# Miniprotein binders against o13629: the designs that were tried, part 35

Target 1, 363 residues: o13629
Amino acid sequence: MLEAVTNPKSSLATFSKQLNGLLQAKVVVCKSVNPYFNLALENYLYENSTAKHCLLLYTNSPSVIIGRNQNPWVEANVKLCRDNFVNIIRRKSGGGTVFHDFGNLNYSVLMNREEFSHTENASIMIQALRNLGVHARLNQRHDIVLAQSQRKISGSAYKISRNRCYHHGTMLLNSDLEGVREYLRSPSTGILSKGVSSTRSPVSNTKLLKAEFIKQVISCFLLHKSHSTTTKPLSKPRASSKRLYDIEPKSVITLEQNDLLGVPSILKAVNELQSWEWTFGQTPSFKQHLESTELSVSMDISVVHGRLEKVIFSTPNATLEHELSSIPWTGLCYESGFANTFLISGIHSKEAISILKWISDSI
Short names: E, the ipSAE of ESMFold2; O, the ipSAE of OpenDDE; V2, 0.75 times the mean of E and O plus 0.25 times the DockQ between their complexes.

## First folded at step 14 (miniprotein)

Design c05 (at its last look DockQ between E and O 0.88; V2 from the best seeds 0.73)
Fold by OpenDDE base, look of step 14:
Structure c05 (fold): chain B 363 residues (1-363), chain A 119 residues (1-119)
Amino acid sequence: as target 1 above (363 residues)
Amino acid sequence: DYEEIVRKLEEAIREAKESGDPEELARALLELAFALQRMGDFDEAVRMLQDAIQTARDIGDKEMQAVALAALGLAYERLGDLYRAMDYLEQAIRVAEQTNDERLIELIKYLLEWVKKEQ
């Protein structure tokens, strides 16, 4: 029995070749529905792709994706998301909050900064839609809208660095548009946030089959990007250099989550995106004012890094105000029901209990 | 500062284990669990609450057992496990009903109804 000693050098060389193939790919289709992995992959390709243009395509499980400088408690119903196992993820790029589900296709075109265009990649998507009988146009906000109803079917976000950029977009195929409205409607009142606020627009589904749309997008992208390379004047090919059969890296790569488990930077990025400190702790500082006329109480909250910095009560009862102010609010995570632990951890007055219940019902 | 509170409570737990005082141990475990919940460390809070519930049961402190069960329900609510949250809050009510503390029973019933409104 010849034990095939799988030479560890051959596995590393095969992995390195596969990774180089990924970094040179013109199209990457991710089969993972893990939003943390997909966003980590998007960022990894943004930083490491050597392709002049790389199209990434992926779909996420139900997820609220907030912009880098947004407040999740303003942009979404955080509680409802938690209760329905909807992920809340802070992306590393700016822009507005979006909902992703199995009915939405994400597309990201990664390119050199010099190739940046607000319209070029949208025109590819519009052509793919047209080939499937969907008439769409680009609006003044760089959203793709249905030509007849003007309803938004694709939003865009951009990241531009010194040398690289990407255009991220969504395409609504068969998304839960009611769920989108519920998860993106914050119940919170009285919040004064330094965060960037989202602009909402009426949305619609294209009602296209995902597989057909992906096929059209890939085709239109490859055709469009092949023509852009031909405008360099053909200087006469000098005959002599041995055609190294540059094994043209597979122009289209399909990958799964398991294919990249060996990449430490992706694992680190997944772990960062899953962390409370990134998702909620990176929230810009905000204040919230709450008032109950029935209880004759007001509360002013200052929140820094997603934690309570200061809580101020105002009530005509000085003893009650002192009791409420004696509660150790500072450092508490700002989340729905944060006051609930204080209902059972101490002996409070009936009035203080009523106010703690009101806090738990209001936040 | 919750970090300082946690440090002091960890020391109190050590001292209570060394002295063999189960009442002090149960109290320190419960207070630590509350501090951890307030810091957002719900997984560690669950562990401390399980130990607090067992210690409270061993000494026969039904009030502390009911509070620790209710706190465990709240920890699972924060983790998104509403089924376990409701189950532990219902267990907390059943234990609290044996204390004749009407106020504690009312508070835990409120927490159960609060969690149920999320469904």
Scores: ipSAE 0.643, ipTM 0.893, lowest interface PAE 0.8, mean pLDDT 88
Fold by ESMFold2, look of step 14:
Structure c05 (fold): chain B 363 residues (1-363), chain A 119 residues (1-119)
Amino acid sequence: as target 1 above (363 residues)
Amino acid sequence: DYEEIVRKLEEAIREAKESGDPEELARALLELAFALQRMGDFDEAVRMLQDAIQTARDIGDKEMQAVALAALGLAYERLGDLYRAMDYLEQAIRVAEQTNDERLIELIKYLLEWVKKEQ
C-alpha cells in the first residue's frame, strides 16, 4: 500500500508489462459495452499491436455508427437518437452506416497491409458459423449472407494504411432488427451531399449464443493463422503436440475498460470520438435546398465542418428577405431546431416567425 | 463572428456588475446565453441562463424571465434532457401568462410542442 504509493517505478513497470502483453496478444475480448472506448481500443491496437494478426471482439450498447466520410443528417435521425439515448459515432474506417446493439458481436482483425484480402477473414467467420450449424456464404458485395435466404448477417469495412490494416464487421446474433429502423431513417430533405451513401440490404439474425460463437471464432482464427506460410516449419515431428496448444494460453486476453484508464492515448481517442467536432464537424461539406409553396419562400444553406457557412433566402417579399438575411446565421451548428432561439430573441415580423417555424419543422 | 459577440458581452457583464445595473446585467447574460447556444456551448449557456433568470426575477421583468426560462428549456433539449426541457418550457409559459405578451406565450407553446415531437 504505502510502498506502492511511494515507488512509482514499480507501478509503472507493472503497467508497462501489462501493456506489452496486450500489444502482443493474438486475441483480445473486450467486456466493455462503451462504443467510444471500444473504437478507441481498436485504433490503439491498430497503431501499436506487434502481433502479426490480432482479433478484437466486442459488443456495443445501442449505437448508430457512421463511416468516416458520411453525413449523419443523411444517414440517421439525429434528434431521435439523442432523445432516446442512442449514440451516434463516426468511425475511422470508410463505408456505410450500421446499427449496433447488445444482440450483435463486433469483430476486428488487425493485420499487415500486404495480407489484405476481401475474403480471408470472411472465410474464418463462415467456418465458425458452419461449426455451429449455420450455413452462410460470401456474396458479391463481400457481405456474409445465409445460404438459403440470402439475407445479410454480417457486413464489414476496412481501414488501410501504409503498413497495417484492419477488417472489421458485425455478426447479427439476436439484434433488434425491426425496432431500430426509425433511427436510420433521416427526416431531412433537400440535402446535396458528396458524402458516402449507405447501401442497405435485408438482414437476419443467426440466433446463435454469443459465448458459443466467440469460442468458435477464436478457435477458427487461431487455427487459420497457425497455418500461415510465413511461419517457420515445425522441425520436431516426434515432440508431443499436447504442449504446443498449452504454450500460448495467455495470448488470449480478456479486457475490462478499467484496465486501460491509465493509457493517455486511449483517453485522448475516447475524448475525440465523443466530441461534436469529430462526429459532426468532420462531415464533408454539403448544401441543402428547402422550399415552401405555402410561405412563398426558398432557402439555400451551405454547411462546412458541420456549421452554417451561408444562408440565402428567396421570396418575392423584399422586406422579408432583408429581415431574414439580417439574422446571424453564419457559424451556427447545423442541428435540428437551430432556428428555435431566434423565435424568442429579437423582434420579428409575423411572416419571419412563420418562416423560422418552417425551418425548425424542416431540419 | 460569435467569438467577438461573446467577448463583448462578457465585458458588458463585468461593467454591469461594477456599476450595479441589474437590468443591463440580465440583458447581457441572456444575450450571452443565446450566443453560446448558437455556437453549441450548451453547458455554459445553462449557467448563464440560471443567472439571467435570477436577475430577471430580482428586477421583476416577467417577459425576460419567461424568455430566459424558454431558452433554458431549449438548451436542455439539445443536451438530451427532455424532462428538464419540457419542465422549463412549462415554467416559461406560466410566467409568460402573467404578461400582456400573447405572441410570446404562443411562441413558447410552439417550442414546447416542437420538443414533444420525439414520437
Scores: ipSAE 0.726, ipTM 0.922, lowest interface PAE 0.9, mean pLDDT 85
ESMFold2 (binder alone), look of step 14: mean pLDDT 87; pTM 0.876

Design c06 (at its last look DockQ between E and O 0.05; V2 from the best seeds 0.00; counts 0 for: placed apart)
Fold by OpenDDE base, look of step 14:
Structure c06 (fold): chain B 363 residues (1-363), chain A 119 residues (1-119)
Amino acid sequence: as target 1 above (363 residues)
Amino acid sequence: SYEEIVRKLEEAIREAKESGDPEELARALLELAFALQRMGDYDEAVRMLQDAIQTARDIGDKEMQAVALAALGLAYERLGDLQRAMDYLEQAIRVAEQTNDERLIELIKYLLEWVKKYQ
């Protein structure tokens, strides 16, 4: 029995070659629906891709994606997301809050800073839509809208650094538009946030098949980017260097989550994006005022790093005000039901329990 | 309404106690706990789930015991006790592993990983 000694050097060389192929790819189609992996991959390609232009395509499982400086409790129904296993993710880029599902396609064009355009990549998407009989245009907000109804079908976000940039966009194919409305409607009242607020726009689906749209996007992208390279005057080819058959990096790569489990920086980024400290703890400081006329109570909350800093009650009953103020609020995570921890203590008055329930219903 | 569902389930629990049907009792307790969770009565849901777990244990229904333990873990997550939530979900996995239901095991493992994101 010849034990095939799997030479560990051959596996590392194969992995290194695959990784180099990924970093040189003009198009990357991710098959993972894990939003943490997809956002980690997007950031990894943004930082490490050597391609002049790289198109990343992916779809997420049901997920609310908030901007770097947004308040999740203002931008979304956090409780409803938790109850329905909808991911809440804070991206590393700025911009507004979006909902992703299986009916949405994400596209990200990663490029050098000098190649940045608000319109170029949108024109590729508009051409792909046109080839499938969907008439769309770019509006003044750099959203792609249906030409007739002016309803938004694609939003955009941009990140520009010193040397690199990307244009991220969405394409609504067959998304749950009611779910979009529900998950992106915060029930929270009285919040004074330093966070960036999202502007909402009427949305629509294109009703296109994802696989057909992906094919058109890839085709239009490759055609458009091939013509952009030909405008440099062909300086005369100097003769003699052996054409190493540079195995032209596969222009299009299809990727699964398992293909990149060996990349420590991606795993680290996935873990960061999954953490409470990144998602909620990075929330800009805010205050909330709550009032119940029925219970004759008001509450002022200060929240720092997603945790309660200060809680102040006001009620006509001084004994009840003292009871509520004696609860150790400071350091609790601001989340739906943080007051519920005290319902099971058995030490509170009926009036305090009614107020604790009201707090839990109001957040 | 959920209030009407709760009343019907309370009646079903009474009837199951009177008939001496522990399986029907465990089911009605579990359904009541889910209705109470939907109403935000998590404290009462915890009590009903504890009774369901005990009843399921007494009859040897490991599937129902695993589901009730997982539901109790989720109730404690809503009560803000993430440590108890994880502990009960881990217990639910251990019980589910005795059923050979791979789908149930996978589901409870997913719930545990979900709760861990809020830790």
Scores: ipSAE 0.348, ipTM 0.660, lowest interface PAE 1.4, mean pLDDT 86
Fold by ESMFold2, look of step 14:
Structure c06 (fold): chain B 363 residues (1-363), chain A 119 residues (1-119)
Amino acid sequence: as target 1 above (363 residues)
Amino acid sequence: SYEEIVRKLEEAIREAKESGDPEELARALLELAFALQRMGDYDEAVRMLQDAIQTARDIGDKEMQAVALAALGLAYERLGDLQRAMDYLEQAIRVAEQTNDERLIELIKYLLEWVKKYQ
């Protein structure tokens, strides 16, 4: 570190050259499995890349990735995820919830707005699959499905602004499709949300080796983008006989997370993505209605920015209703077990304790 | 609001330290920690609870000590440290069993099972 201080111009020049190379790259393969870093990198390239088209490839450690306008308590079992070190992350693009693990590859194609195509990048992925013996097609929802079984192997979403856009998606290679369903099965009931809900489809793995798929995707991407002179989408897969090693290697870079330590905008984006205020606090306002026939009570909750705004209890027992309503619910973070601290602070009636346990078991 | 509650409790803590009132200090630290947890400030809540536990121990208040230990366990659950959460809740049960407060013992045991529900 003292060497960097004593020679600041050389260190700055080297860092600037490294960043400039990244921003000019046509393909970036990121070796980090940190989903916060990978999504921050995607956004950084989206905002700053000077390449006409940039392909980013990455894999995340086990993570539930929710869309920009989704409700995590509708889409996932939040406590189960936390207890098993499964990340829950709100991405900046719209669309539905997906699960990432070491058995899938994520791709993102960053481009100028005027070059956006709903189908062009899917055709590139389909060609890469075909070259490896996997026969797939694009369905009516723009998912990539296996031709024979019609099971989904890739879904995607878009982020579109005035200048730039990206089209990103997941390719299922060898993911744990059965084990991950528990993380996506919310235990919550009674949520009335205006947020975007996921549309779930039957899925399958391609069983391809990740390294071979990466090579083929890069080859097909570089060949396709070098030959395309139109903005019109390609409807049919195009066979390619070009070998990966025929492509100039300096247009493809491999990154590790440590290569970008000290980029302030990336650090800031990582911190934002890691914050409770982003993933949970940016949830669109929602309501929840809970009922217990056994306890003869109902509870109506309004949630704004991930915090309880208003709580109304209804029960035939007016004394109990008053007792429960005197609890300071407003401003409390909405999350599994949010009533737990009230169980050990200032609650005296047996009936109120039963209701608080019911709330903790219901959310 | 919880923000106003926190500010009032921070003032109460300062005053209890100045006056040398350990019972008020322990109470205010514990109440501040609850407010911080409910607002989602779990790291600060942990710091307050460590002080509350020591102060409750110093004055011999076993019920307050057990409650503070249980609250600490809940804070660690929110921080994603499930092992520490369980350890502090188990410790809270042991301290609560030194009291005659059977309701408190049952509630802390419930919280331990709630924390463990996916284990």
Scores: ipSAE 0.834, ipTM 0.948, lowest interface PAE 0.7, mean pLDDT 87
ESMFold2 (binder alone), look of step 14: mean pLDDT 89; pTM 0.905

Design c07 (at its last look DockQ between E and O 0.01; V2 from the best seeds 0.00; counts 0 for: pae O 7.3 > 1.5, off the site)
Fold by OpenDDE base, look of step 14:
Structure c07 (fold): chain B 363 residues (1-363), chain A 119 residues (1-119)
Amino acid sequence: as target 1 above (363 residues)
Amino acid sequence: SYEEIVRKLEEAIREAKESGDPEELARALLELAFALQRMGDFDEAVRMLQDAIQTARDIGDKEMQAVALAALGLAYEKLGDLQRAMDYLEQAIRVAEQTNDERLIELIKYLLRWVKKEQ
């Protein structure tokens, strides 16, 4: 049995060459539907891509994506998302809350800051839509809308740093538009949050096949970005040394999740995005007021880093108010049913138990 | 630190201005105002909230306008100007009533009742 001595240096060199190919790619098509991986990949390409323009295309499994400084309990039905295995993810960029599913295509154009344009990438998408018989336009909010109905089919978000920028967008192909409304409708009341509510626009699906649309987007993108390079007069080619065969980096790369498991920074980013501390602990602090006229009780909650900081009760029954105020609320995670921890203690009055149930049902 | 949060929000405002996304700008302004309020810089918070209100008006975001007006009311409460606090909360209610967001309306009405109890 000839033990094929897999030379560990050859595997590292092959991986390094593949990674360099990824970082130079004009188009990256990610096949993973893992939203944590796709957002980690997007950020990785944003930080490390050497391409003048890189188009990333991906689709997420059902996921609520909140902005960097948004409150998940204001922007989404956290309980309903949990009960239906819908991911809640805090992105590293600002912007509004969006729902992603298998019927949505995400596109991100990563570029140098000097190449930033509000309209260029949207025009590529509009041309791709037009080639498939969908008439769309850019509106004043930089959303892509259907020309006839003015319904939103694509939202955009931008990030601009010193050296790099990206234009992220969505394209509604065959998304669950009812599910979008349910998951993005917080049941929470009385929240005074620092988070701004996302502006809701009437949405529609394009009803296009994902594979056909991806093909058109790639074609339009490559054609558009090839013409932008030809207008600078190339000064005379100096005739000198051996053309290293510029193995033109594959202009289009298709990627699986497993292809990047060897990249420690991606794994770290995935783990960060999955953490409670990032998703909920990074929530801007908020206050919530709750009132029950039936129980003659009000409750004021202060939440910091997704945990209860202070809870204040007001009720006409001073003994009950003291009982409720004696509960060690501080440091509990703000989650649906956090009051259930005290319901099982067996030490509370019947009135306090009724209020604890009401709290559990209200949050 | 809150100082790091403020610095990040100032950068987000700059990025939003450069991106020309008015919704992102209004959000970043409102978030900065709330960060400043927590630091006890109520005067700067008032300025940022005024900018957020104007931006929200310019984009026609009545929900954001109502929230920013309510936050401005609370900033004036913290400055000890309870009359202005009530006036802005009442304006916030009137704007919120145009959104059909019953929860937002109820919240701002609660805040107004709270400020009235501190008189």
Scores: ipSAE 0.017, ipTM 0.314, lowest interface PAE 7.3, mean pLDDT 82
Fold by ESMFold2, look of step 14:
Structure c07 (fold): chain B 363 residues (1-363), chain A 119 residues (1-119)
Amino acid sequence: as target 1 above (363 residues)
Amino acid sequence: SYEEIVRKLEEAIREAKESGDPEELARALLELAFALQRMGDFDEAVRMLQDAIQTARDIGDKEMQAVALAALGLAYEKLGDLQRAMDYLEQAIRVAEQTNDERLIELIKYLLRWVKKEQ
């Protein structure tokens, strides 16, 4: 059954004009700090932008961003993130786990695959940094580092398909580098993972003002994509503009989340990114071995699609081993406290209860 | 599989409603909620637990009421609502203390400590 539709001409024409402008924009600056929306917007532009090159800039509220093929229980403290309202999100690109907060800027350059270059977008970012007095270089691992200290200020990853790609990364401006460590320190032990591991590097902030860095990145991006070669850097800021960005208005769109309410493919991407099945269920299969000398037991867990596939207990007490094996472990979500409902759903021996508590305290 | 368990419990719920068997209804709702929680369907588990709690109250089964309240607290912990999780676990303890089931009381107290992260 179809709902009645109100159709004010001005609101439909305005929305269509805004969408057409977005899909043709060379630069999109998104003011939303919602990481699900921002990553969904990136995917939307990746799939639908008609611009030859498109630069997306955004900042996320505190979030742990897992690479496409990573294991979140190896890379992060999942319970600590949940308890402190830090989202854990699997992105669609490969690479390692990073933390986003209000002190970093995220950039994404969307382009045709034949134009992809591992170093081109890094050179744009390095030029923007140089224009603001920050001397940086690309290292052997393709991270951007401060020239003097060699500390990492930007990491990146890629999504490459047959026709389109994007190269995205972080730029550390004034992030809480010390506070974030606890979210990225997994409490898990005994995991044997097939997932991609993060290579952690010493990091530093550039200490640049975000608004000034955004202006320089936009300027450098637009000049580079016009194929101009300049022997002189931008020697003077565009000081006379009343806008945050001194670039031709048709080339740059500033966007808020409410501008795209109800776009079906963005809503679908937000829902996918928010789902347990995406963030945790897409984890490569892994195993875990846990032992308690005190309780004279070991447990071997196989996890597939983020769910327990097989659980094997080993203990000298055969009655206890049978009791524990009778619990319906297969199909449980792998997460902190997965044994807790068994403590109150049935009758267990004192020994089994001790082991269930141990499991809850260990995972 | 948990999908099979859910289907069987949904049938048990329909049968208990048809036959007017509130003890079986409360049991089946509670077990369905456990299955949903174990599958990660916490929002649906909350809805089933609300019905289980009310049915347990209607029949005066304090042990089941305490278990359902504790399970509801665990579901809210997974949803990230620690205040509701602690509130429901505290309610579960108060109801359980009326049951003479010392093991249940201690288990729910352990779960409250676990949610608070005090060990």
Scores: ipSAE 0.729, ipTM 0.922, lowest interface PAE 0.9, mean pLDDT 85
ESMFold2 (binder alone), look of step 14: mean pLDDT 90; pTM 0.913

## First folded at step 15 (miniprotein)

Design d01 (at its last look DockQ between E and O 0.18; V2 from the best seeds 0.00; counts 0 for: pae O 8.2 > 1.5, placed apart)
Fold by ESMFold2, look of step 15:
Structure d01 (fold): chain B 363 residues (1-363), chain A 119 residues (1-119)
Amino acid sequence: as target 1 above (363 residues)
Amino acid sequence: SYEETVRKLEEAIREAKESGDPEELARALLYLAFALQRMGDYDEAVRMLQDAIQTARDIGDKEMQAVALAALGLAYERLGDLQRAMDYLEQAIRVAEQTNDERLIELIKYLLEWVKKYQ
């Protein structure tokens, strides 16, 4: 994207200087709540930041975020999410499924591989919590839990490559913990998945004000990375109302989505994250077995790249079995209600129609 | 494959337009839309269905019009536009009721209830 398309007040040379300042920043606070943009920004900073360590902070609108190698039909109620405008997004890091909403803060620390530590960033978060009166500890699974209740307040995941890595996680401040269970409760049964399964733990909110927690996280992060033994509150970031084109090279930057519309690699990443091929098509191959005693039928499904590869019906009625097998299942997108169009196309026996309805109600 | 099915249906659409056969045109558009929807190309399926609905209306084929409207509702459900999905399925029922195809009427009513499952 060119500056003329995305930022009418800046020249290309001025935009390039502002972008270089971003890539030198040690802390980036992003005001966008668009999860596709925020994950794309994380990857952009992971690939391009020149800071030794870069901390990214952001919040997403209601979203189900699945890990790189997870199965969304195991981890979430896909139709319920779609019906309630809850995004389902596959992230580039491994690990389990989480729900984000406006009461959650996400952090991401981007670094060179040689600086990686499983515990260092969790310790920074724990110190920030302690400074605000929240007593938390790291458990054996590397989750941050409240010391008293042992309930989880933060989970994290890592992306580790040959040269770069990031450690990112959630911090539950005032999230809707009751509502999240419904979106993460898959109605599907019989799935035999090669995907990574989520380990679910009881959760709690810290009840901290987001602005105060952000201030402490930034302070603890900058102090820790400077190896200082003395803690003072971080100076406030320069004005959050400034646009990126007004900002000088600084260690802490606040930005909005529109500040980066002229970066083609971010646009490409956003489009990829939004695609069906990424979120659903990158699902590890899986099988599903469904049975109906009432209809005297079973169905075995193989799914590859989110599409039906093979479907086998078993029923004592051989004529019915042949009829069902004649339906063009192979290549169909695996999705809640995938049998629905067959109900209104072609000619089917009453028995086949009953089975098609059963499939639609089961997936 | 569905890719091969799409190619064959695109050829059928070209042939129906050249021969001036609007019944075959509407049928080919409808089945192309089914194939696109089954492949997950819902935006293109919507465009094909709009053409199929108009062609079916022009020739007075109420059954095909109802099927195309129902398919359009299903496509909008996948696109996350639940209000449009319900509206088109309700339209499909009204058109289907102008036919004697009781099976079709009941199937479209089932699809409307399925779409409304979490409402």
Scores: ipSAE 0.823, ipTM 0.947, lowest interface PAE 0.7, mean pLDDT 87
Fold by OpenDDE base, look of step 15:
Structure d01 (fold): chain B 363 residues (1-363), chain A 119 residues (1-119)
Amino acid sequence: as target 1 above (363 residues)
Amino acid sequence: SYEETVRKLEEAIREAKESGDPEELARALLYLAFALQRMGDYDEAVRMLQDAIQTARDIGDKEMQAVALAALGLAYERLGDLQRAMDYLEQAIRVAEQTNDERLIELIKYLLEWVKKYQ
């Protein structure tokens, strides 16, 4: 029995060849539903792809994706997301908050900066929809909407660097649109945020099968990007039905999460996206005012990098005000129930306990 | 700062281990866990709380054991593991009931209801 000593050089060479294939791919279809991996892959392709144009397609498990400069506590119900295993992720692109689920398809078009066009990439999606009998248009906000109902079916965001850019967006196929409303409804009151606020729009599903839509998007993308390279006025190309079969199989790559676990930059990007410091610590500074008429107390909070910088209590009881002000608030992570550890870590007055409970119920 | 508090508590834990003082060790572990939770380091807080619970059990300090179990429940809530959060808060109540500290029992019951509020 010849023990095939799998030469570690052959595995590295095979991996390097696969990685080079990925970096040259015109289309990447990711099968992973891990949102951290998919966003890490998008960033990796943005930084490393040598393709003139690359289309990434993926779906995430239930996740709230916030824009680079947004406040998660304004844009979402953070506690409800946590309690229901809904990931909250800060993306590296601008724009508004979106919900992702198994009924949504994400697309990302990676290109050179000089080729950046919102309308071009949206036209590919609109043509794919049209081929499946869905009539859509681009609106003034660069959202794709249903032509009849004007309901939003696709939101978009972008990132532009010196040499490269991407335009990414959602496509609502069969998402739970009612569940989305709960996760995107912050219970928080009295917040004055410097963050970018999301614009809410009426949404709808396209009701298309994911596999059929993916096939049409790939076809429309490859056809559109093949014509942009020919400067010659093509005489009316006879409708040569270049069958979908003449797509060089090397131009479309399908990936799973395990295929890229050996890439250190992917792991680093996953860890960054999972970190509290990226998700919450990158929140723009905000203030919150809370008041309880029943407890005759007000609280002013200043939050910097997602942590309490200053807490000011106002109450008619000076002893209670001093007790509350003696609590080490500064540096505490701002999240629902941040006061809960103080309920059990010390001896407080009955009045202070009532206020700590109120804080835990109000944030 | 919480970072300075963590450093001081790590030193106190080392000193308590060197002196063989399990009461000071349990206390230092518990306070470190609170500091870590407050800083958002819930995974390290879970480790410190597990050690605090064991140390408190070994010395027979039921009050500290109940508080550490409740804090562990809160750490798991932050990690999104609501089942473990509830299980540890329920254990904390059962241990606190053996202390006759009605106030502590009420506080831990409140925390359990607070965790349940969005289920």
Scores: ipSAE 0.744, ipTM 0.932, lowest interface PAE 0.7, mean pLDDT 89
ESMFold2 (binder alone), look of step 15: mean pLDDT 89; pTM 0.897
ESMFold2, look of step 19: ipSAE 0.768; ipTM 0.935
ESMFold2 (binder alone), look of step 19: mean pLDDT 89; pTM 0.898
OpenDDE base, look of step 19: ipSAE 0.012; ipTM 0.323

